# Designs tried in a protein design chat: VHH binders against tRNA(Ile)-lysidine synthase (tilS). Part 10

Target 1, 344 residues: tRNA(Ile)-lysidine synthase (tilS), of Thermosynechococcus vestitus (q8dih2)
Amino acid sequence: MWGIHHARLHTTLKTQQWLPLGSRILIALSGGQDSVCLTRLLLDLQPHWQWSLVAVHCDHRWRADSTANANFVQQLAQKWHLPCEVVSAPDLPKTEAAARSWRYQVFESVAKALDCTHVVTAHTQSDRAESLLLHLLRGTSPDGLATLLPSRSLGAIQLVRPLLGMTRAQTAAFCQAYGLPIWQDETNHNLEYRRNRLRLELIPYLQQHFNPNVEEALAQTAELLASDRAYFEAEVERLAPTVLREHPPALDRLRLREFPLALQRRLIQCFLRQHLKRGLNFRVIEAVRALMTTGNGSQTASLPGGQHLRVCGRWIELVRPMPPPPAPVPPDPGERSPPPSPLY

## First folded at step 1 (VHH)

Design D13 (framework vhh_7nfr_2)
Fold by ESMFold2-Fast, scan of step 1:
Structure D13 (fold): chain B 344 residues (1-344), chain A 121 residues (1-121)
Amino acid sequence: as target 1 above (344 residues)
Amino acid sequence: QVQLQESGGGLVQPGGSLRLSCAASGFTFSSYAMSWVRQAPGEGREWVSSISGSGGSTYYADSVKGRFTIARDNVKNTLYLLMDSLKSDDTAVYYCARDYYEVDSWGMDVWGQGTQVTVSS
């Protein structure tokens, strides 16, 4: 039986055209509340949309119960007559690649193998609100929230997040109302983790004392910021070839001066991201921007990897440490903690 | 300066026991969950165990459950791994790591240099 959430999702899908009629869709199924809610909604809507549905479960092997979780997911998928692929991590992800990156690589490879055009993940409105608050509290650029767009390209396929209109409370109520089995993740309640503390303490406080709709308000702010970012990214892509030089790597400082401050910062950011593995921040961008008006030969302080930027006439050139290159560094096992609440 | 330093590794016979320690400095140790991760010769890295900041919650990989115990001393800023009934398959370099959870990422942001554990006759 269809309820209000079926009707609302159906209407949204008709308006936005995220999951076209007859599509073959890969569902990221962690076994948690949100992914189970997503899967049930799509299974119920499937006859109306003539979709082919396949589930994928990413077994990160991060903790003792990962095998039990995978078994739970396979049993649920079998009960629902849903084909399900289980992919296990071969080892810990490298530091340069988060576990999320590995999951998205799996989604793309499995979708290609099974001829799926779309992959869906169970990100909710609550996830968007939490991410925005974490960015603000860290002082990290809110541009990071672009990861929670309703739809984006993932290689040759489309990544869609159908649950962005539902809070975690609403997905919980849905699972309870429809008697859906869910996998409980004990780490979701550990207050030592900042996101869990925000979820279990701060957001409830804000709902009670400031705004009952704070999750919606924050999620809307994140959406507006994401759309602004998309606009600037398109402009940067269009303008970068007129400002960035490939060999040797450099920025045209005379050309940069022609642009508004926001574009100057984003063009500098684009350049730095092409040449730095990490360490991009507001201070570094501003140090480079200061070189637009300094005398010939002026340079930044040392950047990550021993690099710096120096003014050479028209150009702000990237200066690398003199070869030979640094000794190779083995991959650092960066991601290995127990997984948080399922968030693909 | 944030750093982690492991000790207590060595050569031990099958069925033996070892106690690994990790000394933490440069941060508020009790505010962070901590983990042990190992890498065997020629294999990928494998998560072994985690402990919450307060020590109230502990987690273990299936391969070590019932044999290993993770513990911490927040007064001494030290993480421990008590390893019993050691098997040759436990031979690896053992790293301690500081857990973090931010945005879409669950992982570790500070690592020690590792300590070698060899289980052999």
Scores: ipSAE 0.000, ipTM 0.327, lowest interface PAE 12.0, mean pLDDT 81

Design D14 (framework vhh_h_nbbcii10_fgla)
Fold by ESMFold2-Fast, scan of step 1:
Parts: structure tokens; sequence; C-alpha cells
Structure D14 (fold): chain B 344 residues (1-344), chain A 128 residues (1-128)
């Protein structure tokens, strides 16, 4: 039976074309309320889109009950006549970041093995709001605030987040209204995780005292920033060949001067990302930008890896560290300076 | 940005009347030669049900059997607003009512999958 969330998702998919007609889609099914909601929506939409759907469950082995969770997911998938692959972690993930990295590797691997063109995850509008707040509080650029894009590349496949238009409260209500079984994850209530503290304490505080629609407001901000990011990324890609030189690596400072500040910073960032592995920040970008108007021979302080940038006429050139000189030859021990002559 | 905003919902007694409005922004009703504008509703624990639809150009109207003779759909292109006049309301009319618009087609105007834009919904409760 189709409800308002089916209709809204169907409309979004028609206008955005994130999951084309006839696609083979891999669904990340954890068994939690969001992933169950996602899977039910996609199964109900399947006849209109001629999709081939298959689920993957990533068993992290974090909890003693992870086998029971995997069994729950397999039973639900069987009831829904949905093929489901269960992949268990070879090693216990040590951090949330390691678990996330492993999941994405599994998605890419399984999708490739099953000829899936798309993988879908159950990130919600609430997740997007939480991520934006977390990044803002940690400190980040505007691009970093454009968290949880609705669609992005994941290796050779496309990662899509169809539930970004629904809050966690709405996915819970959907599961309850449709009588869907869900698996409870106890880690969602552990306040030692910063994200859970945002979810359980900060966002409710903001809803009560500032804006009851704060999740939607924050998610909309992230969406607008994502659009701005996409525009600048496309412009940088188009303009980089006119500004960046490959050998020796350099920026054309006369061309840079002609662009607006935002493009200057992004072109400099693009250049630096190609040559620096870390340490790229606002201060470094501004130091390079200062070289656009300085005299010939001006240079930045040393950057990670001992590199620096130096003005060479038209160009701001990347200067790589010289190989260390041969070990110093010890001074000749035979030469002794006579003591200073007495004044008499 | 295309947006549809419903208003006019609320609590009403059986046999009463309500008029729902749907204000459209980001496009004008007269910009499209043939498109469907409609009202849908969803009661708790039920699926989405078509209520009424009106064509963009032809002035044709379509109604679900359950509301025919009681509800009237209309549009005001000068105000870019769609209306649903609901008369002789019954307890079973209790639902969240959604406004919907389709830019390009008007065929089978009671098919929810044909619609490209949806409002946030307005709650109508028919109760003593």
Amino acid sequence: as target 1 above (344 residues)
Amino acid sequence: QVQLVESGGGLVQPGGSLRLSCAASGFTFSDYSSYALGWFRQAPGQGLEAVAAISGSGGSTYYADSVKGRFTISRDNSKNTLYLQMNSLRAEDTAVYYCAADRYEWYDSLDESAYDYWGQGTLVTVSS
C-alpha cells in the first residue's frame, strides 16, 4: 500500500534521477528502523522502476548478539522475497571510522560481484542535521558542512541516500504504521558516543528552546552548501587547466588575480591537494594567495614534506626538498691557526 | 523552488464543511498547457487515497466515488491556488490531505504516481 512517503520518494527519484529505471540496486540492510523503512519503500516502488533489488547485511561482530541480528535480517529478507548477502567482518573493527570504512569496502565489493550499479544507505534528514552540527562544532570549511550528499560515487558504483527527506521520527512512525519488525541497537543510546549525545541531548534542546524544525533547517543548510560545493567543484575542474601547470608544478598568478576570491581559494586548494598529503588548511591557502601580489622570489614557509611555494615571475612554483647533500667531510685536522699575535 | 502549501484543515463535526487551499510557488498554473492538480488523503494505518483532480487547461474534474457529490475541486489561476470544498463531512473523511501537481500529463489524474510535486499535508479531523 502506497502512503505519502512512497509518493514523495517516487517524485524525488523522478526529478533527481538518482536510481534510474531498470537499475540493479544493493540495499544496505542493518535491521534498524531506518534501513527497514528504506527497504520496504524500495520494495513497494520496485514495480514502477523495474529495479533488481538485493540486500547486504554487514555483520561487524561488535556485540554478542550480532549473529542474532544477522539471523533477524535474513528472516526478514526471506519473508520479503529479497535476496540477501551477509558479510561478516574478518577482524573486530576497533573504531567507528574503521567500521565505516569496512562497510563501504563491502558495499563496493558485493555490488561489483552482483553487477549492481547503485548502493543505497538509510541515512535520514536527522543524520544529516547531526553530521552538520558535529562538523560545525569540530571546526570545518563550508564544504565540510555539506555532509551526507544524496548521491556520490563509490568507486565504480553510485552511492545514494533516498531517506534524506525523512526524519528519524518519520521512519519510526512509518515502521510502526506498516507493522514492520525492527532490530534494536543498544549503541544508539550510549551517551559516550558524541553523535548520540547530539541526538539525545543537544538536538532536543534546540527543538525545545530555538526551533522545533531545527533538523529540517540544518539539513536544508547542508543541501544548499552541497549545491554550492558542486558548482565550485565543476568550475574548478573547468578552470584548473588554465591556471595549473604540471611541470614543474605551478599556479599562474596572473590568471588567479582575475578570479573572484572564492575561486582563487578553491583553485589554490585544488593545486595543493594534488601535491600535499596533509596539512592543508585556511592558513596555508591564504599564505599561497598572498604570493599572487608579492615580488619575484617571495615564498611560503615550509609545508608538510619540506615543500614550499615560491614566486618565479608569472608562476607560483612548488619547490620540492632537495636531496640531502652528501655527508659533510670532516674538517682537515692538520690546520691549526696560530694564536693571535700579542699587541707588542 | 517549486512548493505547495496546504491550509484550511482542522476539527469539524460530522455533516460540517471545510475548504482546503493549496498555494503554489515556483511555477504558475497557467505555464503548463496540460497537467494534473489533485488532492489525495491518507488516514492513519491506510494507504494514500485519491480524492479529486482538475486539469490545467481543459477545466475537467475527476472525483473518487467516496466523495463524488460532496466535494468540489476548483482552481484560481490568478492566485495560483487550488481548492477543495468539502461538504457533508463524515468520520471516514478524517485524514491528512495532500495537494499534488504534475507538470506534463493529465491522463489518469487519480494515479498518485503521476504527480511530481507534493505538499506537506493538512490534517482534517471529523469528530463530535
Scores: ipSAE 0.000, ipTM 0.488, lowest interface PAE 12.7, mean pLDDT 82

Design D15 (framework vhh_lunsekimig_d3)
Fold by ESMFold2-Fast, scan of step 1:
Structure D15 (fold): chain B 344 residues (1-344), chain A 122 residues (1-122)
Amino acid sequence: as target 1 above (344 residues)
Amino acid sequence: EVQLVESGGGVVQPGGSLRLSCAASGFTFSSYALYWYRQAAGIERELIASITSGGSTNYVDSVKGRFTISRDNSENTMYLQMNSLRAEDTGLYYCAKDYEIWDTSGYEVDYWGQGTLVTVSS
């Protein structure tokens, strides 16, 4: 049955052209309410768009009921005549970052194997608001607040988030209204997880006491910050060759001084990202920026990997630690007698 | 001209039900958060329920599980379904719309309706 959410998504897809007519689409299907809502909407719209649809379920194997969840998803997909691939995780660090990285690798590999052009995930407006708040509370640059774009490249395929115009309350109501079976994940209510605490306590508090449309306001702020980020990324790409030297790695501090503060910080960040695996933060960027006006030979404190930045005339050069000197040459045959042989 | 018109109030017995409606005109209905407030005689208006443009809902503790707020963007109408009514639910019920979505702060409202009276009395 065609409802108001079908009509709205159809109109949005026509206007934005996120999922072109005839595309082969990989649907990330966790079995939760959002992914079930997404899948049902796309299945209902499929005749109008001539899409080929395939589901993929990423089984992290972190919970005793993960096999039951995978079976639920396969049975639902079978009922809907939807091909479904189930991919089980290798032994991963039990962190959200590792799980997310693995899921996106699975999306790329499965899409390549099945010649899919697009992968869709069930991120909602509520997810976008939660992510922005989580990043803000951790402390981040404005770039880190620009989260969950409606469409972006993922390797050779396009990642699309069709549900960014719907809240979690709306996806729940959709599933209830259409009698859709969903998998209840107990971890969604575990307050030990920061995102769940944000979702179940902080967002309701903000809605109650500050702004009932806080989810929409935060999601739209993320959208605006994303466009600002794209502008600065294009400027950095254009300007980097005039400021950054790759061999040996250095920043041109005379040219850097000519740019506005925001570009100075972003060009320094661009340079540091090429050479540091971790530990990049506001203080490090400001320490490097301070070198733009200091005397020759001035340097930063030690950075990850024992590296530091040092002023050498026009350049702020990346200095890496010297390899340790070769081990001393062993002494001649007067060396310690080997221990007695066990075969003795 | 922004206009909000409440209807559906009346006199009901304790344990009864009422559905309030708020008909809206003069703005892009689907783009704004909407609220139900209640005012008893001599007491400031208190927020009872809210619904965002995306459909997310929130309720004051005293009405959770009894009241349901909903919206119909095709009809430019917001509803409050009130079940298991109690004497303390008696009051004037107002609908209100938020400021522009960018400029909202702490339940500050842009426009108020005229109110509809609910009386729960044996």
Scores: ipSAE 0.000, ipTM 0.090, lowest interface PAE 22.7, mean pLDDT 79

Design D16 (framework vhh_gocatamig_d2)
Fold by ESMFold2-Fast, scan of step 1:
Structure D16 (fold): chain B 344 residues (1-344), chain A 122 residues (1-122)
Amino acid sequence: as target 1 above (344 residues)
Amino acid sequence: EVQLVESGGGLVQPGGSLTLSCAASGFTFSSYALAWYRQAPGKKRELVAGITSGGSTVYMDSVKGRFTISRDNAKNSVYLQMNSLRAEDTAVYYCARDFEYTSGDWYEYDYWGQGTLVTVSS
């Protein structure tokens, strides 16, 4: 029997074509409420979509009960007649970045081994809102706020997040309404602690005093910004060959002046990303933009790697630091001798 | 939690009238667009009528002049007045809340009610 969330997910999948009819799908199943909710929804929709479903459980080994959690997941998968692969982590740094990188490597590896075309994760609307708010409070560009895309490439497979339309409260209610067993789990490393504080303190404060739908509002902002980013990325790709010179690296400042401010900044950013490893920020982009109207010979302050940009007529050229001169070589008492013959 | 609860469905004779109500909770009702969808057996779910936060309305062609969508922000409710009902109007009717920033694409509603059955039969 389908409920409201089944119907909504079915409509979204039909409209967006994220998980095509007949696909073999790998489900990331942690055993928590979100992943259990995702798995139950996909199992219920499976007859209508003719999917082949397989679960994978990534055991990070961070908790004393991690083996019990893995056993819980395997038993649930067996009850649901769902094939399940359990992968245990090597000794990983106890950081979100290391754990995430390892999980995504496992997803790609297991999907390839089992011929899965898609992997699905149980990120929710609440996760998206939390991530956007965290980035906003820390400071970021609009592109950095476009967090947790509903679909993206992961190597040769497609990563999809079907639960981005559901809040964490809704996944909890779904699990309760359908009598689903869940594994209660939490970690206390620094990044998850900040997310937990945001979730347990700040988001409830915002819901009570500003907007009861703040999670939805923030997640929609991230979605809109993701669409805007995709549009600008495509436009920059189209325009870059008319503005950027590769050898020697330069920006055509007369061509740049033809474009709206947003495209000027993104074309400059595109150029800088090709030549700088790090250090791209608003200040640097604006310093380069200032060179569009200055006199010949004007330049930026030093950038990462000792580089700077200088106006040379029509061009804003990238000036790289010169390598240090080689040490003087002592005089050779004679002219260069031929190398020894292989025959003596 | 956002909740949409439909009521007013039932059995009615062809040519009859019926009013559906949707009671909303868990969000600032006056700030969102609301819509009515329906799904007949063996058919896709389709938009019947929508109303924006500002009161602008949209209707599917087959119900124009017969159905009227309205809202009461003081009661956190949206209504669908259905007149001159036909056998082909038989369906489960769903109340839906729109994302505030959608392009007017009524397919992208973020919350749905459980539905209320309307049967038009002689």
Scores: ipSAE 0.000, ipTM 0.090, lowest interface PAE 21.5, mean pLDDT 80

Design D2 (framework vhh_h_nbbcii10_fgla)
Fold by ESMFold2-Fast, scan of step 1:
Structure D2 (fold): chain B 344 residues (1-344), chain A 126 residues (1-126)
Amino acid sequence: as target 1 above (344 residues)
Amino acid sequence: QVQLVESGGGLVQPGGSLRLSCAASGRTFSYDSSYALGWFRQAPGQGLEAVAAISWSGGSTYYADSVKGRFTISRDNSKNTLYLQMNSLRAEDTAVYYCAAEPYDYLTDSYEYDYWGQGTLVTVSS
C-alpha cells in the first residue's frame, strides 16, 4: 500500500541513514493517529530495510480509559503481527514533563532488555512548530529554538523522529486513506495546558491570518537553527582549549576579542557552564563580555554561589569568595530521595 | 534561565507557623508550564532532603513523610511564586530551606539546568 509518504520517508532514511539496514527498532505506540501512522509506515518499509520491529506502549494510568487504550494497542499490534510490550506507570505527577521523562526511561530500559539499537517516536512537523513557539514565548536562546531533532542519542541507543516531515493534518489524512484504526487521541480539551491552547487556538489563527504553511515555516526555522547550533558546538569544542584555562579558572580576554560576537558569547557560556550551578542567562554572559574591554581589576556583580569574575591583566578570572560559598545543594546523590518527585 | 529568591524564614517557637516564598524572575513559568518546583532542606550535620514538590499545574504534589499533614506546598504561576506553608513546627524542622526549579528542554527531552535559590534559615526553638 505504498503512497507518496512511503516513498518520501524511504528516500529520507536512505540519505540521512537514521535507521540503518537490519536495525532492531523500538516503536513508541500510543494508539493515537501519529503513532499509528508511524507504525504503519515502518511496517510497510520493513521488507526493504530488513528491520526487526517491536512496539512499546506507555500506559500513564491517568485516565479511566487507559486500560481500554492499552487493549486497543495490543489488538492492533496482534493484527499487524508486531510484538508489543505494555509498560504501566508508577504513581507519577500528572505533568507533561514527568510523563515524558518516564516514557524516555521506559524506552531506554525496554530497548536494553530487547537489544534494540533505535527507538522511534511519532513527533511531527506540527509538534516541532508547537515546541518552537512555546520556547519563543517562554524566552530562550537560538539554541533552545532548535527543538525536536530528527535524531539524537538516548543513552546507549539512538532516538529517531521519522515523522518530522509530516504535519498532523497529513498523518490524519494518511490514517484515513489507508483505513487505519486509531484510538481517538481526543486532545485533552483542558486549555490550561499551554500546548493545547497553542495547538487549538494560536496555530489555527496564524494559519488563517498570517501563513497557511506556518507549521512548515516554523519547523524549517528549527531545523536551520539546529544546523547552526551543531556548527557552533564544534567550533567551541575546537577553540575552548585556546581561550579557557582550568587552573585557576579563567578566560583569555585578548583571545576572546579576536572572535566574532557569536563565538565570544558561546565561549563565555561554555566557561560559565563548567563553573556555575545556576543562573546562567543573557545578562550574565553580557556582564562577562563587558570585562573584555574594561580596566584591570574590574569585576562582575556577585554570581550564584557568591563567586564573581574579575579582570587580572590578560585574564578574566573566576574568583570564589573566602570563606568559599556553600556547595550547590542538590538532592543528595548518595542517598535515595523519596519517590515520586516532579523535579526528577 | 530562572533566578530564585527565597523569603519568609526566621525564628519560630515549637508549634508555630511560617510561610516560605520563592519568587522566580522572568516569564518562564507563565509561558512554559513544564517547570517543576520544590523545596529542599539541610539541617546542621545532615544531608540534603526533599521536603515537598509540586507540578506546574498544581495537580500533583509530593511530601516527605516527616512533614506530610503539617506542610502544604502551593504555587501561583501568575506571580511566578512558590510557597511552603509550614504548620505545627518542631525542633527537627530547623534547617536551611532551598527552593529548586527544573526547567525542561524540548531539544534534549531532558532538564537542561538545575536552578537553586540561596536558601533561607528556619530555626525552631524556644
Scores: ipSAE 0.000, ipTM 0.197, lowest interface PAE 14.6, mean pLDDT 78

Design D3 (framework vhh_7nfr_2)
Fold by ESMFold2-Fast, scan of step 1:
Structure D3 (fold): chain B 344 residues (1-344), chain A 121 residues (1-121)
Amino acid sequence: as target 1 above (344 residues)
Amino acid sequence: QVQLQESGGGLVQPGGSLRLSCAASGFTFDDYAMSWVRQAPGEGREWVSSISWSGDSTYYADSVKGRFTIARDNVKNTLYLLMDSLKSDDTAVYYCAKDLWDYSGSYFDYWGQGTQVTVSS
C-alpha cells in the first residue's frame, strides 16, 4: 500500500541513494509519533528495497514511564515482526550532549553487533526548523545554524534521516490515517520546555502571521548553511597538507596569505584543534592570524598548556614548554677564592 | 554561571523525615521544570521526582509515591524535596537537576553537587 508519503520517500531514496538495495538498517524507535511513522514507512517499502530491518530502543531509565515506554516499543515491534533491541542506560546523562553521545554510541554498537550498515532516526523538517530558531535566538555563528544533515558518517556506518522532508503535522496525520499506535510522553504538551513553547506557541504564531510555510523555509535555510559548512570542511581537508607542517608543528604563513579570510580562519582553527585542549576562540584565532604579517620572532601570548606560537621565517611554529633542568649536583664545600679588588 | 546548590542532607533513622533544599542561580528559575535524582552506593542514577515551572504539576517515581513531596518557591528560586517515612533503601546522594527538552530527547542540562542522605539506626 502506497500513499503520497511512501511515493515521495521512495523517489528521494532512489535519487539520493541514502539506503541502498539490500542494506541492513537499524531503526531508532522511541515509540513517539515520528519514529512510529518512520518505521511504518520503511516496513511498507521493505519488499521493494530488500532491506533487513531491526529496531533499537534507548531506555534512559530516569523517568517512571521509561519502562512502560520500552514495553510499548517491544510489543509494537513484535506485532510488526520486527526484531527489536532494548538498551538501558547504566547512568543518567549529565547534559544534552552526554545524552545524545550515549544514544549514538548505542546506535553504533548495536549496528556493529547486528551487521547493520545504516542507522535511521526520525528527525523531521519541524525538528530542523525548531533547532535553527533556537540557535538564532541564542546568537550563534552560521556553522551553529547548520543542523541535522540528511546523511552523515557515524563511525563505520551511515546515519540517515529519511523524515527531513515531512513536518510533525504530516507524521501525525500519517499515524492517524494508518491507525498506528503511538506513545504519548506526559511532557509533550508541557510549556516548561523552551522547545515545546517554540513548537506550541511561536511556530504557530509565525505560520499564522508571517508565513504558513515557515518550517519549510527555515529547514531549507539550515540545508543551505549545512552545504556551505561541508564545502569549507572539504576545502580545509584538501588544503591543510599544503599549509600545516606536522614535525615540528607549524603553519605556512606565506601560503596562508594566498587564501580568503574565511579559509585563513578555518585553517588556523584546524591547526589549533590538533594542539589545544581548551581556550580555542575567535580572539585566539585572530591573534594567530596577526602573525601572518608580523616580523620574525613575533609570538602570541601564552596559550593553555603553556604553549605559544612564534614566527620563524616562513613558519608560525608551535612552541612547547621546556622540560625542567636536571637536579643540580651539590657543590663541593671547598675553599673560597680571594676577595675581589676594591677598585672594581 | 548556572549554579544549583543542595542542602538539608544528613543522617536520619528509619521512619524519620528530612527536607532537602536546592538554591538555583544563573538562569530564570520559573521558566524551567526541576527534578530530584538520587544515586545509591554502587548503583546508577535514579530519577526521584519532577515539578513543572509553575509548580502546578508534580511527578514521582513509584518507589517514593506517597512518601516524598516535591515543591518549589519561584520567589526564592528554591526547589524542595520533603521526605517522609524514610527507608534504608532511600540512602543515596540526592542531586538537584534542571530539566531541558530537545529534539534529542528529554535530559538534564545542569546538576548540583549533591547532598548525602543516610538512613540508618
Scores: ipSAE 0.000, ipTM 0.272, lowest interface PAE 14.4, mean pLDDT 81

Design D4 (framework vhh_7nfr_2)
Fold by ESMFold2-Fast, scan of step 1:
Structure D4 (fold): chain B 344 residues (1-344), chain A 122 residues (1-122)
Amino acid sequence: as target 1 above (344 residues)
Amino acid sequence: QVQLQESGGGLVQPGGSLRLSCAASGFTFSDYYMSWVRQAPGEGREWVSSISSSGSTIYYADSVKGRFTIARDNVKNTLYLLMDSLKSDDTAVYYCARDFYDSWEGYYFDYWGQGTQVTVSS
């Protein structure tokens, strides 16, 4: 039966156009409360939107009962007449970052194989609030506080988070009201220790002693910061070709000086992200920014990979360790080509 | 179309000097690191020297350090290798190569000239 959450989601989808009429949608179905709530809402709305729906379950293989979880999801999908693809992880580090990267790769690959235009995940308003607070407590840039966008590109596909308007309490109530089966984790996940502490201890403390609506307040702050981030990302994309040289990698320090501090830092960050695998932080950005006004030949301390940046006239050039002995260009993953010939 | 054309090779006596040139066309020469690579008879390719786009950063193989000088003229789109105190071991075909970097391939040479023969013999 159509409830208040169905009506609210339907209205949001009409105004925001996140999931167009007739789209083929891939649903990330973990079997947990939020993903079950998402799937039920989309199934109920399907006749109004003429969507084709298919589920994907990512089996991380972190727990002994992961097979039972996958079977639960497949059984639920079968009862709902929902096609379901189960993908099992290779050997991955048991970290949130590795799991997230792998899930996104799976979403893109499965969506491409099944001709899906959109992937939906069951992130809630509570997830958004938790992520904002976690980032704030660890220390981050304003851009890092802009957590969990409602919609973004994932390769050629769109990633959408339809449940960002619902709290975890509301998804629980929805599942209970509609008699939906949920997979419950009976073991303690050490990988979620800080998020669980925040969820079970800190957020309740803040609700009791500071603000009963703290989840909504934090999520709204994340929304405002996301809008600011989008503006700056568009500006950096527009300005980067006038400041950044690709071959060899360099920053135009005369042009960079013309911009406000916030854009200087973001343009430097854009450049560094292209060339540094790790170690990008405020101190590195400020060290590069200091080179904008120093004398010719001035350079940074050593950066990850043995690299450094050095002033060469108008340019701040990325200096790499001496190149190795010459080697032919490796073939692309799908390409078999002979080594470059000296007779061109 | 990217083209690299070497010239200036020839026959010299040990202890002699040669100047190699590489004329570049079909790309913005001043945006690329450039290198010299050689291949001796019956041996693999050996990297000799590299120079940054501005000319400020220069690298040499240990075998040629102190004897060879790499230079560039960004107005003329030309790369040079000035070879002093030539030894019999320097006998090789010398190739001009364009350095390239991207996040996928890393550091490599994407275009090569046809080569110029340098023979050092008594």
Scores: ipSAE 0.000, ipTM 0.142, lowest interface PAE 17.0, mean pLDDT 80

Design D5 (framework vhh_lunsekimig_d3)
Fold by ESMFold2-Fast, scan of step 1:
Structure D5 (fold): chain B 344 residues (1-344), chain A 120 residues (1-120)
Amino acid sequence: as target 1 above (344 residues)
Amino acid sequence: EVQLVESGGGVVQPGGSLRLSCAASGFTFDDYALYWYRQAAGIERELIASIYSGGDTNYVDSVKGRFTISRDNSENTMYLQMNSLRAEDTGLYYCAAEYPWDSLYEYDYWGQGTLVTVSS
């Protein structure tokens, strides 16, 4: 039965055109309530959109019950007449970041093998709110708060997040209303995971004492920041060739001074990212920005790899450490001191 | 060379104290968020404490009031002062650091871990 969530998603997809008519779509199906909700919605909408749907389940092998989870997903997909690929991690991921990176590699690989043009993940409005809060509490730039875009490129395919308009409470209610089986992962209740503590303790506190619609409010903030980030990224791409010199690497400090502060910082960041492997931070950006108005020969402190930036007239130049002096050549093999002459 | 090196682990009686240190080298960590994780055998790594670039701290409930995280940016070192230690505090303690400036992954750098054993 077509409900309110079907209608809202259908309208959003028509307006935004994230999943075009006739697309071949790969669905990330973990077996949790969000992915089951996503899959059911897409299956119900399929006749209206002429999509070809296939599921992929990423078995991270973190827990003894991971095989049971994979079996649950395969059985559910079979009941829904949905082709399903199960991919197991060759090595156990050590962090959530490593697991996420591996999942995205699997999505791209499986999509290419099956000629899928789009992959969909079950990230919700609640996930977006949680991510924004985690980044905010950790202390990040506005760009870092622009979390979970509804659509982006993933290699040659498009990654889409159709559930960003639904909270986790709404996906739970959907699964209950439609009698959908779900796999419960006990790690979702382990408070040692910072995201789970935020979800189970902090967000309920904020809903009770500050704003019952806090998840929506935070997600909307993330959306606005994402738009601002996209604007600045496009502007930096357009302006970088007028400010950055590639050989020797340098920033045009006279040109930099013509730009607003936000663009100055982003152009400096763009330059530094091209030449520093690590250690790019607010302090380093501000140290470089200070060189825009200092005297000739002024320098930054040492940066990663022993590099520094120095003012040379119009330019802020990247100065690399001197190569070590060449090792002394070993003496020729076979050279012998002559024996002392015999005494008469 | 970029590295985080933990020290200060050892064997201690219940109710005792230990101070763990995490020394960072090869990068300026003033703006990094810093974390202590604990891993027991057969259990996923759990976040114990965090300290952000501005000095704000956070703790898992089981250690609140007993553990104190701090940082010394001049020495590029983070500390975890552990008081009133319990048997359940036993595990490998890992230091982690991440740059919070942009859309980052979970952590940029990890240490090798230091073992804390609380036994009688």
Scores: ipSAE 0.000, ipTM 0.173, lowest interface PAE 14.1, mean pLDDT 80

